# VHH binders against C4-dicarboxylate transport sensor protein DctS (dctS): the designs that were tried, part 21

Target 1, 216 residues: C4-dicarboxylate transport sensor protein DctS (dctS), of Rhodobacter capsulatus (Rhodopseudomonas capsulata) (p37739r437to652)
Amino acid sequence: TLAHELNQPLAAIASYAAGGLNLFDQPEPNLTMLRQAFEKMGAQARRAGLVIRRVQDFVKKRTPQLAALDLSEVLAEALSITAPVAREHRVKLASLIEGRIPGVQADRILIEQVLVNLIRNGVEAMAEGPRTGDDLTVRLARAGAAVTIEVMDRGPGISDAVAASLFDPFTSTKSEGMGMGLNICRSIVEMHHGSLSHGPRAGGGTVFTVTLPVPQ
Key: E = the ipSAE of ESMFold2; O = the ipSAE of ESMFold2 at other seeds; V2 = 0.75 times the mean of E and O plus 0.25 times the DockQ between their complexes.

## First folded at step 11 (VHH)

Design p1 (from n5 with T28R T99E; framework vhh_gocatamig_d2; at its last look DockQ between E and O 0.74; V2 from the best seeds 0.00; counts 0 for: pae E 9.7 > 2)
Fold by ESMFold2, look of step 11:
Structure p1 (fold): chain B 216 residues (1-216), chain A 124 residues (1-124)
Amino acid sequence: as target 1 above (216 residues)
Amino acid sequence: EVQLVESGGGLVQPGGSLTLSCAASGFRFSSYALAWYRQAPGKKRELVAAIYSGGSTVYMDSVKGRFTISRDNAKNSVYLQMNSLRAEDTAVYYCARIEIEYSSGKWTVTFDYWGQGTLVTVSS
């Protein structure tokens, strides 16, 4: 399983680190064994990196496999996945589910990755320094024939960073981001016949809106 | 194929009004920010107004209160309503699509498609 494949190298790293500390605590540390402990940790870190890269490649190459999907469950999972990084940066994750949310036709893995990516980007923006609050809120609501998912952070917003580039369009460079950036998220949402939009949040920060159609 | 086609330019008297239109095709219009830029002869191209995909707007200072940018996602069109026109507003006006990337909490902006422009002349 993917969880097992990641937990194995992480457990090995923890074990080698504990062993390395025991060696450090000896009156005359065995430097050969200590070097071996560091080398083993490095190898396991590289193994974990390969597992992560395999997941990213799977998501990028995946053809959407549409099925009935409960977005409230996917949101709960995305919040769970991002909770550790939010705690690390002292960001409070919140959700707001307004009314009854109908099911949508979607690929659970791809939509979960979009939500994780948007939430993580917001958390990291809030870690960048001054922020207008500590909460990142995800709002689920029905809007007519569609469901909307709004990811609202309180970090440095779109206005200052983008406005400077808007005034000088010939000095801007194309994004060369690795991993799952906004372009990939937009493509995933469009393959689901939806849209991804963005804008400034009132009071500071960024709001990203994913819109997915309701069948029938 | 992505296309942006401007229209609505022409000759107008100082104090007059014009509405510029930009018809877009070949992409999901509602997902993108769009902007109007202008270039007077021998001058640098400069921002006039932009509208984000979520509807928020930004304007250069000299046009605030006189110009209004808007979008109609059902018609795949962005508009520039220009009121109280001045001689300094004379320029070729260009519609542009804006690619905005947001990764790891950082914004990156590029301008990947431009129209051919529509001429606005403000003269007595």
Scores: ipSAE 0.037, ipTM 0.430, lowest interface PAE 6.7, mean pLDDT 81
Fold by ESMFold2 at other seeds, look of step 11:
Structure p1 (fold): chain B 216 residues (1-216), chain A 124 residues (1-124)
Amino acid sequence: as target 1 above (216 residues)
Amino acid sequence: EVQLVESGGGLVQPGGSLTLSCAASGFRFSSYALAWYRQAPGKKRELVAAIYSGGSTVYMDSVKGRFTISRDNAKNSVYLQMNSLRAEDTAVYYCARIEIEYSSGKWTVTFDYWGQGTLVTVSS
């Protein structure tokens, strides 16, 4: 639920604050660990803000506010926002920026939401089931007249999770979910004249690919 | 409104080839997985092949090596190249758009959009 999604970052903030105060009360506090506690609190506050914005955008259907956007910067922020949940599940977040990435016309807030959602879902898949490794990698590259953003996890993957439904459509699984899912992410990307695709990751897991056009 | 229109069916001799086409409209084609299913008289509809939005493919065992699914995102079309046809391949072939959802680390699939079908008959 929304309450559950907000209570998680709030509980994390309270925990980091309590831990920070314990460190502060030591005769010789470890300033490196104190700094990390503050950084983690800030990241969780940003996570809570994204949960709130997800609900607001879902109910208000925001018109995209397109501007020149540096996707490397948005990716860095999305990785920062998701770093605490990745750490909690021992998932190693990585990025790979291949070559020079041109700017795109995009709504920063909406694209950030897509990236955070895809990364978080990949981390959760790796936490909840078997996995073939500990890394979740986001690759940013130019492909001709477009830029691609690939979110690659090591979770169970699509072929194992949906195979039965593909072979027997008469026992179809009804989609359940009230929050941001793949369909909403697809809608946001399509409002930016791009596409969202998915497929198996070589060696196990799933790849989600966001493709955004490079303007002329 | 979502539309899927199959074509390319017909009568063919055993060992022959056919190419089925499915023209799609009313949605962002490149974002969806697509599949070919078939139904022989008196049988349940069964998967023949599927192609994910990222281009990866799945085939039923009996058609591997004989059939190839492909997509052309520029033409909003999905194809089924059928080679080395056998009598058992006789069926009505349906194009389907698969709704694949991923949320909270879980995958789900729904099957609400189907074409009208195209008949393939493998006979002398």
Scores: ipSAE 0.394, ipTM 0.668, lowest interface PAE 2.4, mean pLDDT 84
ESMFold2 (binder alone), look of step 11: mean pLDDT 79; pTM 0.771
ESMFold2, look of step 12: ipSAE 0.010; ipTM 0.346
ESMFold2 (binder alone), look of step 12: mean pLDDT 79; pTM 0.772
ESMFold2 at other seeds, look of step 12: ipSAE 0.014; ipTM 0.473

Design p2 (from n5 with S104R K106T; framework vhh_gocatamig_d2; at its last look DockQ between E and O 0.04; V2 from the best seeds 0.00; counts 0 for: pae E 18.0 > 2, placed apart)
Fold by ESMFold2, look of step 11:
Structure p2 (fold): chain B 216 residues (1-216), chain A 124 residues (1-124)
Amino acid sequence: as target 1 above (216 residues)
Amino acid sequence: EVQLVESGGGLVQPGGSLTLSCAASGFTFSSYALAWYRQAPGKKRELVAAIYSGGSTVYMDSVKGRFTISRDNAKNSVYLQMNSLRAEDTAVYYCARITIEYSRGTWTVTFDYWGQGTLVTVSS
């Protein structure tokens, strides 16, 4: 339902942007209609912001509701949610599900938020500098008593100084908005008795790894 | 519907003072960071000052010590007290609601709603 609520304003933004570009390309562009297209895009961006804020408020105040969860379904939803921004930056999203993935005890809403944030961060890294390819791949696999979710980008990588500050909120005020993206992701994963780590991707880029326990 | 309405602009002589106000509605005001933004004619927009929901503030270097941003959560309002005004402060001033994110060692500020602006003119 989150995908549906976000896909509606995103689709509207894309439509108004396409319409605005068509108007701009006319020999004598109608400036009133161009302004209306931008105003409509702004309104839909605000609507999407309200949906995101509802989720963020829910996450910040929510006691985790752990239940059996199919991580492949949550991954598919996260990829759907992030597909438009990936397309805008010419990033190709891919998934790699290796073998049979057992269910985990998790809160679907909170884990979806983690995956969306990690994928978006990878897309940003690939948009901000030189990159070793156009694909961002999410690998889902079982590793013994755990399941791993690896978000692998092809951006410039993470320096040691940047790595030390990735989860440190010290350099910002606590806004009730989303000012603590990766720090919040780590907190959510730890609430699920898992871990969030990072390292280099073979061939260039970064891997963020979420590890979640498999129930016994 | 999120709405931000600026007021308090006007004509002032160099060295003078003005207080800008921004009235907010349509959202939980105390949960968001707010910022003042300005644009002079023919120039790029620039961030002037921001105030976070927890009360921390940040200022651009050229206004530090002269401008003070504040908020009143009971009145859903953000203020910019501008002292020792200079000709270079002439601009349209905008109030904005912001989201602040920390990712990959970088702070980013995303502006999601903007007011219509209030004109400040500093001249003799």
Scores: ipSAE 0.000, ipTM 0.099, lowest interface PAE 18.0, mean pLDDT 75
Fold by ESMFold2 at other seeds, look of step 11:
Structure p2 (fold): chain B 216 residues (1-216), chain A 124 residues (1-124)
Amino acid sequence: as target 1 above (216 residues)
Amino acid sequence: EVQLVESGGGLVQPGGSLTLSCAASGFTFSSYALAWYRQAPGKKRELVAAIYSGGSTVYMDSVKGRFTISRDNAKNSVYLQMNSLRAEDTAVYYCARITIEYSRGTWTVTFDYWGQGTLVTVSS
């Protein structure tokens, strides 16, 4: 239902944008109708924002409900949810499932939100800066007593600001941003007895790695 | 609570080697970046080396090729292998935990915990 709730305002925005372009291309554009199209797009963007905030508030308050979970199924849903925003930014979403993936004990809703957040942030990074390719790949594999989920983008890597902060630890930096951040994702993964890490992707970009234990 | 305990400092001859260790507790070690900083008498702390949670490393220019930072997530430890030591490497070395967050295409950095330090003296 999260896919439905987000896809509705996004589909509406696409429809109003197409209608607005048609109005704009008329010999004598109707400015009143064109203004209405922009106003309706804005309203749907705000609606999508409220849906996102409601999900973030829900995740913060949720008691984890652990059950046997098929991570490949959750990944497929996360890719479906993020497909429209990836298309908008010309990002090709791909998955790679290596071998047989055992079930894990996890809260489906919380893990889905982590994957959606990581994929969306990677897509946005690829949209906002230099990129070394158009693909964002999620790799699912078993590593011994754990399963790893790697979200690999082709956007800019660690920024100059982070490098400068490392060399001068007494400079100020701000923990600021809209939406679900990496710290919230890290907390969710840690509630599942896993870990969240990051590093450079071979060939450019960033890899975010979620590690979850396999029972027994 | 969060603890960072450095060890391995001491007196060493120029050209010698020393391995510093930092034992961490009270947090999910594998999710954080860690760094070694040093402070010589009368100087500000400066980065020596850092290692991201994903394993990538950064070094100050004067130690490249001589020092190696590494981490062992199973042992909640970060190490600094120091080779070809020089007199100017004399300092108190500190282990630090760094929170690096990525959200909406922006990296942010928070420096939140430091150890008590371990003294390295390079003298003949």
Scores: ipSAE 0.013, ipTM 0.456, lowest interface PAE 7.4, mean pLDDT 81
ESMFold2 (binder alone), look of step 11: mean pLDDT 79; pTM 0.767

Design p3 (from n5 with S53T V109I; framework vhh_gocatamig_d2; at its last look DockQ between E and O 0.57; V2 from the best seeds 0.00; counts 0 for: pae E 11.4 > 2)
Fold by ESMFold2 at other seeds, look of step 11:
Structure p3 (fold): chain B 216 residues (1-216), chain A 124 residues (1-124)
Amino acid sequence: as target 1 above (216 residues)
Amino acid sequence: EVQLVESGGGLVQPGGSLTLSCAASGFTFSSYALAWYRQAPGKKRELVAAIYTGGSTVYMDSVKGRFTISRDNAKNSVYLQMNSLRAEDTAVYYCARITIEYSSGKWTITFDYWGQGTLVTVSS
């Protein structure tokens, strides 16, 4: 999805830069090939700029663009995006898809951003304090007329007072990726006619639950 | 066509009570968080209270325990119950709709619509 679209030109830039340096280090560098390497790097930088512009145009939206969405695909992408930061902090990411998950009406990009942010918050909680394990699991399941997405960490847990502060529209929280906090995640989910809640994880940690309605 | 119309302001003595109402129209009310702001003479607008669609509330410290925000999605209305009023609560009170935007490299909570305000005067 969007991470793949941006990673492609970035990987290409790195590849052309490495190739250009190898050419430059040869005893008789081929100047025509060096010029081509720079030209290809420039082209890929422009491609990355177009991808970034599409992200910027999208994230300025104040209302979701709802369409039929397979949440299992969005979850897979969110796990892929967060895998590097999880590895950095020795957190093992896992998913559990329970049964058949119906499609929902949702904005794919906004929901992906919510999941990425919730996973990163869980990883950071596990990295910054005592933890009861190294696993962060995202469970996707149907509950009647709704689908639930549970992001379950093994951090120290949160009190109701701390949770209220984290969702306070005036509280600044650390965010990575696109600078998104828990208060923003709640707003996005509510604009999808859903809810974002929290509670304790069995065996220690916190569960953040996104609930989205199943269309009739 | 979004409209927020405040009412219920007036003159009240210190220690008294007042209920403000905000009637909303032109949008899916149940999908938005709402807030009350106030602007005292010579001061900037400040957040008083906010309520999310699920009923979770946030209050500024100086009104906590005295003010209660609530909403009625069936009536497209949000309320502010103000008890134990003090002279410093004198202000124009505004109802505002909470939304999100991305600007300058970060996401922010913002307010895209405000009402015209209702005056609350706390005076002996």
Scores: ipSAE 0.012, ipTM 0.403, lowest interface PAE 8.9, mean pLDDT 81
Fold by ESMFold2, look of step 11:
Structure p3 (fold): chain B 216 residues (1-216), chain A 124 residues (1-124)
Amino acid sequence: as target 1 above (216 residues)
Amino acid sequence: EVQLVESGGGLVQPGGSLTLSCAASGFTFSSYALAWYRQAPGKKRELVAAIYTGGSTVYMDSVKGRFTISRDNAKNSVYLQMNSLRAEDTAVYYCARITIEYSSGKWTITFDYWGQGTLVTVSS
């Protein structure tokens, strides 16, 4: 629920504030520890802001509202939204925008949520198992009559059997309390006349590729 | 106005076959996934099968190998081929349009439109 997701960062802020006041009330306060307490409070305040933004973007039974969309702006916002969880797991987020990316006809909110979900899945995969590096890279490029968005993690990878189960609504995983499932991401992309695919990343990890048509 | 109209139900003997069809109108059919649901008397509705826009399909375990979902985007129609019918398949079958919603902090697959249903009765 919203209450549970906001109470966590608020409780953390209260805890850091209490600890900071104890440090401040010492005869010779440890300024390094006090600064760290303020930094941690700031991080939790930003986490609460992320939760509030999700509520402000809330929709029920959404049909796509297609409009001209700049995918580079949507990618930047998705990276901003996922930065706290990436930092929590010490994952370095990066983007590569190769050349000029033409506009696509898409629903900004739905595509942003697809990118956020794919990035979060990659970060969490890198947190749960062996990883071949600390970078998660999103590559945006034009491929002829389409634009591709590749979300490339360094996690343990997924088998074709596990990938099939992740797209099957009868066998959904990682969906409780964590956001959008991969079957929903595929549905959204297909509603935009695109495709969602997966494959191995060179050097280890998984690549999820979103392909969206360029109108002409 | 989104409309889904099921047809093809009826009385059939155990081991028999039926083909259900669902005619869709009022939306861009090729952009949506479709599903078949069923509800037996006194039971909850259950998902039987779904087909995504790219042709990928999913089935409930009890119908795998017996039922086949398919779509014809040119005719705005989705079909359910039901073979080797059993008494437990007796139900009202509904065609539904799949969409997404955000609630309780997550996105989920849901259904925004259903047809009125078509009755399938399997009896000797």
Scores: ipSAE 0.000, ipTM 0.291, lowest interface PAE 11.4, mean pLDDT 79
ESMFold2 (binder alone), look of step 11: mean pLDDT 81; pTM 0.784

Design p4 (from m5 with F27S S53Y; framework vhh_gocatamig_d2; at its last look DockQ between E and O 0.24; V2 from the best seeds 0.00; counts 0 for: pae O 11.0 > 2, unsure alone 62.1 < 65, grease 26.8 > 24.2, SAP .778 > .668)
Fold by ESMFold2, look of step 11:
Structure p4 (fold): chain B 216 residues (1-216), chain A 124 residues (1-124)
Amino acid sequence: as target 1 above (216 residues)
Amino acid sequence: EVQLVESGGGLVQPGGSLTLSCAASGSTFSSYALAWYRQAPGKKRELVAAIYYGGSTVYMDSVKGRFTISRDNAKNSVYLQMNSLRAEDTAVYYCARVTIEYSSGKWTVTFDYWGQGTLVTVSS
């Protein structure tokens, strides 16, 4: 049962945490035993992760589950998720929400993953090459019957040849948590009846634009 | 299991036109992408054109402006309109399908490949 399989590693984590605190509170803590307690807690956390992953493997998501979605909330969460990697590379994350943004029909989890990936891509581009500034700005605006989300970095830019390779649907991709390729991001956005495009940022860098339709 | 059947090849003079078609069966047509590849004698297979689920297209440089990929979901078909054909376009043409699924925190990409292909010969 799922409850049994999760309760076992959680109980072990609680036990090692309690034991570790007791060791820590001794007048002269045995650091070797304390380290082992932390290592065992980590192992049990990974075991719990494997149990969760096995359950998720039974549910495959082949079609987005569209629902009314506030993109400003999704953007805020994506910025929060990417803040540590931006800080590591000394990138200033900013958002610009222009005017009233209507709701869209979207799968929150999938759109959040697209935004996280685009922001991380911009941060990494700014870390790996010359910069025209330290700001990565995400602009959210209404454009007629659509909402646009522009992820604007200050990195070295992307040539048309590199972009064609990145968007080749037959390029193999590998997901590591929230990271994924631009071809998968485009697929997700197009499954939402939107588009993903790119272009140069004024003053240097790249703009990735997600366009999602506004319901009538 | 998905099956891909290519047709529409033939012999044509330089400057001529052909339309290739590919019928996909065994699963839904609404796939991440459909594509045409070609293989000339003694060369490796190369991507010619692809079309994403929402209609965005990718073309190799040598066919831009001459070839058009499209799809017709009602007929479960993908087409390659080839205009202004050149001798260098002589090859066996294959179609391919890509699907994408999200599970277990990962994106999984699945490729369904070609079989017999359809021969296009461009000669004077």
Scores: ipSAE 0.010, ipTM 0.416, lowest interface PAE 9.7, mean pLDDT 78
Fold by ESMFold2 at other seeds, look of step 11:
Structure p4 (fold): chain B 216 residues (1-216), chain A 124 residues (1-124)
Amino acid sequence: as target 1 above (216 residues)
Amino acid sequence: EVQLVESGGGLVQPGGSLTLSCAASGSTFSSYALAWYRQAPGKKRELVAAIYYGGSTVYMDSVKGRFTISRDNAKNSVYLQMNSLRAEDTAVYYCARVTIEYSSGKWTVTFDYWGQGTLVTVSS
């Protein structure tokens, strides 16, 4: 946790400071050990600074940093990231890229996270309850002024009532649960001026569709 | 940071209407989902309605068809139009920001409550 990572260098600083004070109070202070205590305190202070910088960099990236993005490359990485969990549940991951896919203006990290979350949700749906097949397919296609990304699973499907609960942005459901994960995905996609929708897959299962605008 | 100030509450009769306003400002206004919550005495705070950055809306079941959330970016405002008010709608209403964060390998959705709220009383 962040608290644990920051508490380690702070605890070390406190320990070296206490030890240094005890050395300082000796009848003849060991100056070599005192110097070492100060040097180690300085090193731990620098380590704490690096931990803080990592957190600050992460928090500052809460808005999309839009740039030209090749969705085929992002999809390939998302499939690679999700391959272990798909193998664990004997789900075959596939992609279908229809025609030439124009670049979009998007934040690669955020869109990758959306795809990873949608693929994981599909794999988990196929692992739980009845499934109509073993394939989860991600389809990329151009639809006029937009690109669509369809994540198609073979799970039991979801009702509109369950989907409404999953998209409620303010539940306390943990982020690994379908409710919080889809809310995060919708928020990210809408920050990219796109949309996230769902519907039944032909032949059984669910399709989640991300739509992103194509720059003119 | 986003500054949120609620207004428009008051005392109304059942069947009446009110419009709640939330003046929202700051560099991140358009980057966040905005929501209305309410809390009656002794009850847990509950979501009333939310509007995502791109305009998609969510409503609690008991207010759907009666309440409408909207956003006016030119006025930096978010509104809750409340029609056909009932006694059960009596509460303090809060405008809230929804933040998404990535921390320690995990995405979280959190609520930031900014402001004192506005009281809506539906009596008799």
Scores: ipSAE 0.000, ipTM 0.345, lowest interface PAE 11.0, mean pLDDT 77
ESMFold2 (binder alone), look of step 11: mean pLDDT 75; pTM 0.729

Design p5 (from n5, 14 letters changed; framework vhh_lunsekimig_d3; at its last look DockQ between E and O 0.10; V2 from the best seeds 0.00; counts 0 for: pae E 15.6 > 2, placed apart)
Fold by ESMFold2, look of step 11:
Structure p5 (fold): chain B 216 residues (1-216), chain A 124 residues (1-124)
Amino acid sequence: as target 1 above (216 residues)
Amino acid sequence: EVQLVESGGGVVQPGGSLRLSCAASGFTFSSYALYWYRQAAGIERELIAAIYSGGSTVYVDSVKGRFTISRDNSENTMYLQMNSLRAEDTGLYYCARITIEYSSGKWTVTFDYWGQGTLVTVSS
């Protein structure tokens, strides 16, 4: 079992660490044995890493399950899911679907989660900082061989300092609650052969843009 | 089959330079964010740098200004240029690709492919 395979190297690490501490506490520490203890801890840490890698092969891996997807339907669901939080913060959710939006090949569940995350991010930015308006608008449009989804808030915008760490993988592991980090959103979009970018909204705020390819 | 192979490690003097490579196969390289990790003193792997599909980069503070991550999508290879090396940079360097897992109604980020690592030793 996975738990068993991980517990073995972890227990070995704990044992070598305890032994190493006992060696440090001796009047004349045997430095050769102490070095060996550290080397054995390192070997067990690498073994744990290999077990984690093998878990990827045994646990069902989530690659995007691409299927024809109506982005307008996914957007409607994402707006429905985020409506209570928007209402709580007096944010007006709006959508703008420009023209005919072709279907894309995408995983509905993953794209829905990206949209929910981006909308929640915008609502919270508008709630927790100065805002230039009460509207958060999601614009859906075709741009040549791609469809763009722009999540446009009226919050304070993103400073250069914040932008530098915006997609830091470590921030997603610190998040509480049900939200996803922006680094995860970018990874999901890139697994769909798209891109996630950001920039200023005209009149104040931030635009996050998801770009997804249209089948040729 | 997805494979990541690190190379370019070795023994260097303090202040020296080294260039690591991560050769990738078995997936659409240009579509994925890629990561460099290091494992010093046999402790948990720690993030060093990341490069996203569009070329933007992230570095931890301890290597910022000294290390440069880059990618060559035509060669399916990611690089780590390490300059001004210090003793604390000694360790086993890994490259990685991420996977999203859905389990029990929850999405988690996991790193699903790792190489075997390449050893960098900085000593006099």
Scores: ipSAE 0.000, ipTM 0.176, lowest interface PAE 15.6, mean pLDDT 76
Fold by ESMFold2 at other seeds, look of step 11:
Structure p5 (fold): chain B 216 residues (1-216), chain A 124 residues (1-124)
Amino acid sequence: as target 1 above (216 residues)
Amino acid sequence: EVQLVESGGGVVQPGGSLRLSCAASGFTFSSYALYWYRQAAGIERELIAAIYSGGSTVYVDSVKGRFTISRDNSENTMYLQMNSLRAEDTGLYYCARITIEYSSGKWTVTFDYWGQGTLVTVSS
């Protein structure tokens, strides 16, 4: 809910404000610590704003806000967001940007959410089963009139049963791994006039491929 | 106001065909995935088929090869062509629109828009 998603940034703002007031009330306030408290409050306020915008976009509007987008910047942010979970499971996140990547018309928030979901699914797959290596690599490349984003894990791969029901909006395994949220990711990508597909990774694992058109 | 209205149900013999329609209004039809569900007596609603905004489709095993989901974005209408009908296909058929939500760092699929349903009876 909106209230529950805002509890964390609001609690953090209150904590930094209380700490800032304690510092301010000292005879010789530590200005460096005061500045840090204000900076952290500002960061949490911005995160609360992003939560509100995301909820409003998905509850009231379902149409992407397309604008020129640099996919390398979105990939960097998605890798940053997923780095803690990858570290927890000893997965090495990597990116490969092959050649010059033209801009695409896309909603940055929605595409970022697709990448975060695909990366987290790959990390969970690598945590749950045998792996052929520790790297999860996201490859960004141009393929003719399209750009491809390949999320490549080293997990056990997709079972025959999972492959048959991959995009069922109500079917999930009991884990957070591959398959969860793929119907949502496909919907977002198709709203951008792209496609989401899957296949085996060379050397073991799974590749999920997002394809987005390059404007003429 | 989002509205989904099913039609085209009826009574049919085993092996027969029906075409269901789902007329949609109150949203940008071409931007959303749409779904057909079936509810037989005493059973929870079950997914039968989905069609995504880009036209790709998914079916449950029990209807693959017999049912075809399609959409006409110019008429804001989704269809379900039902061929080779069986007695177990009897039930109330609903169309639905997906709502995608982001919560607690995860995406979820919820349905918040359903039609009233259209009854399909396959007499044996």
Scores: ipSAE 0.000, ipTM 0.197, lowest interface PAE 13.8, mean pLDDT 76
ESMFold2 (binder alone), look of step 11: mean pLDDT 81; pTM 0.778

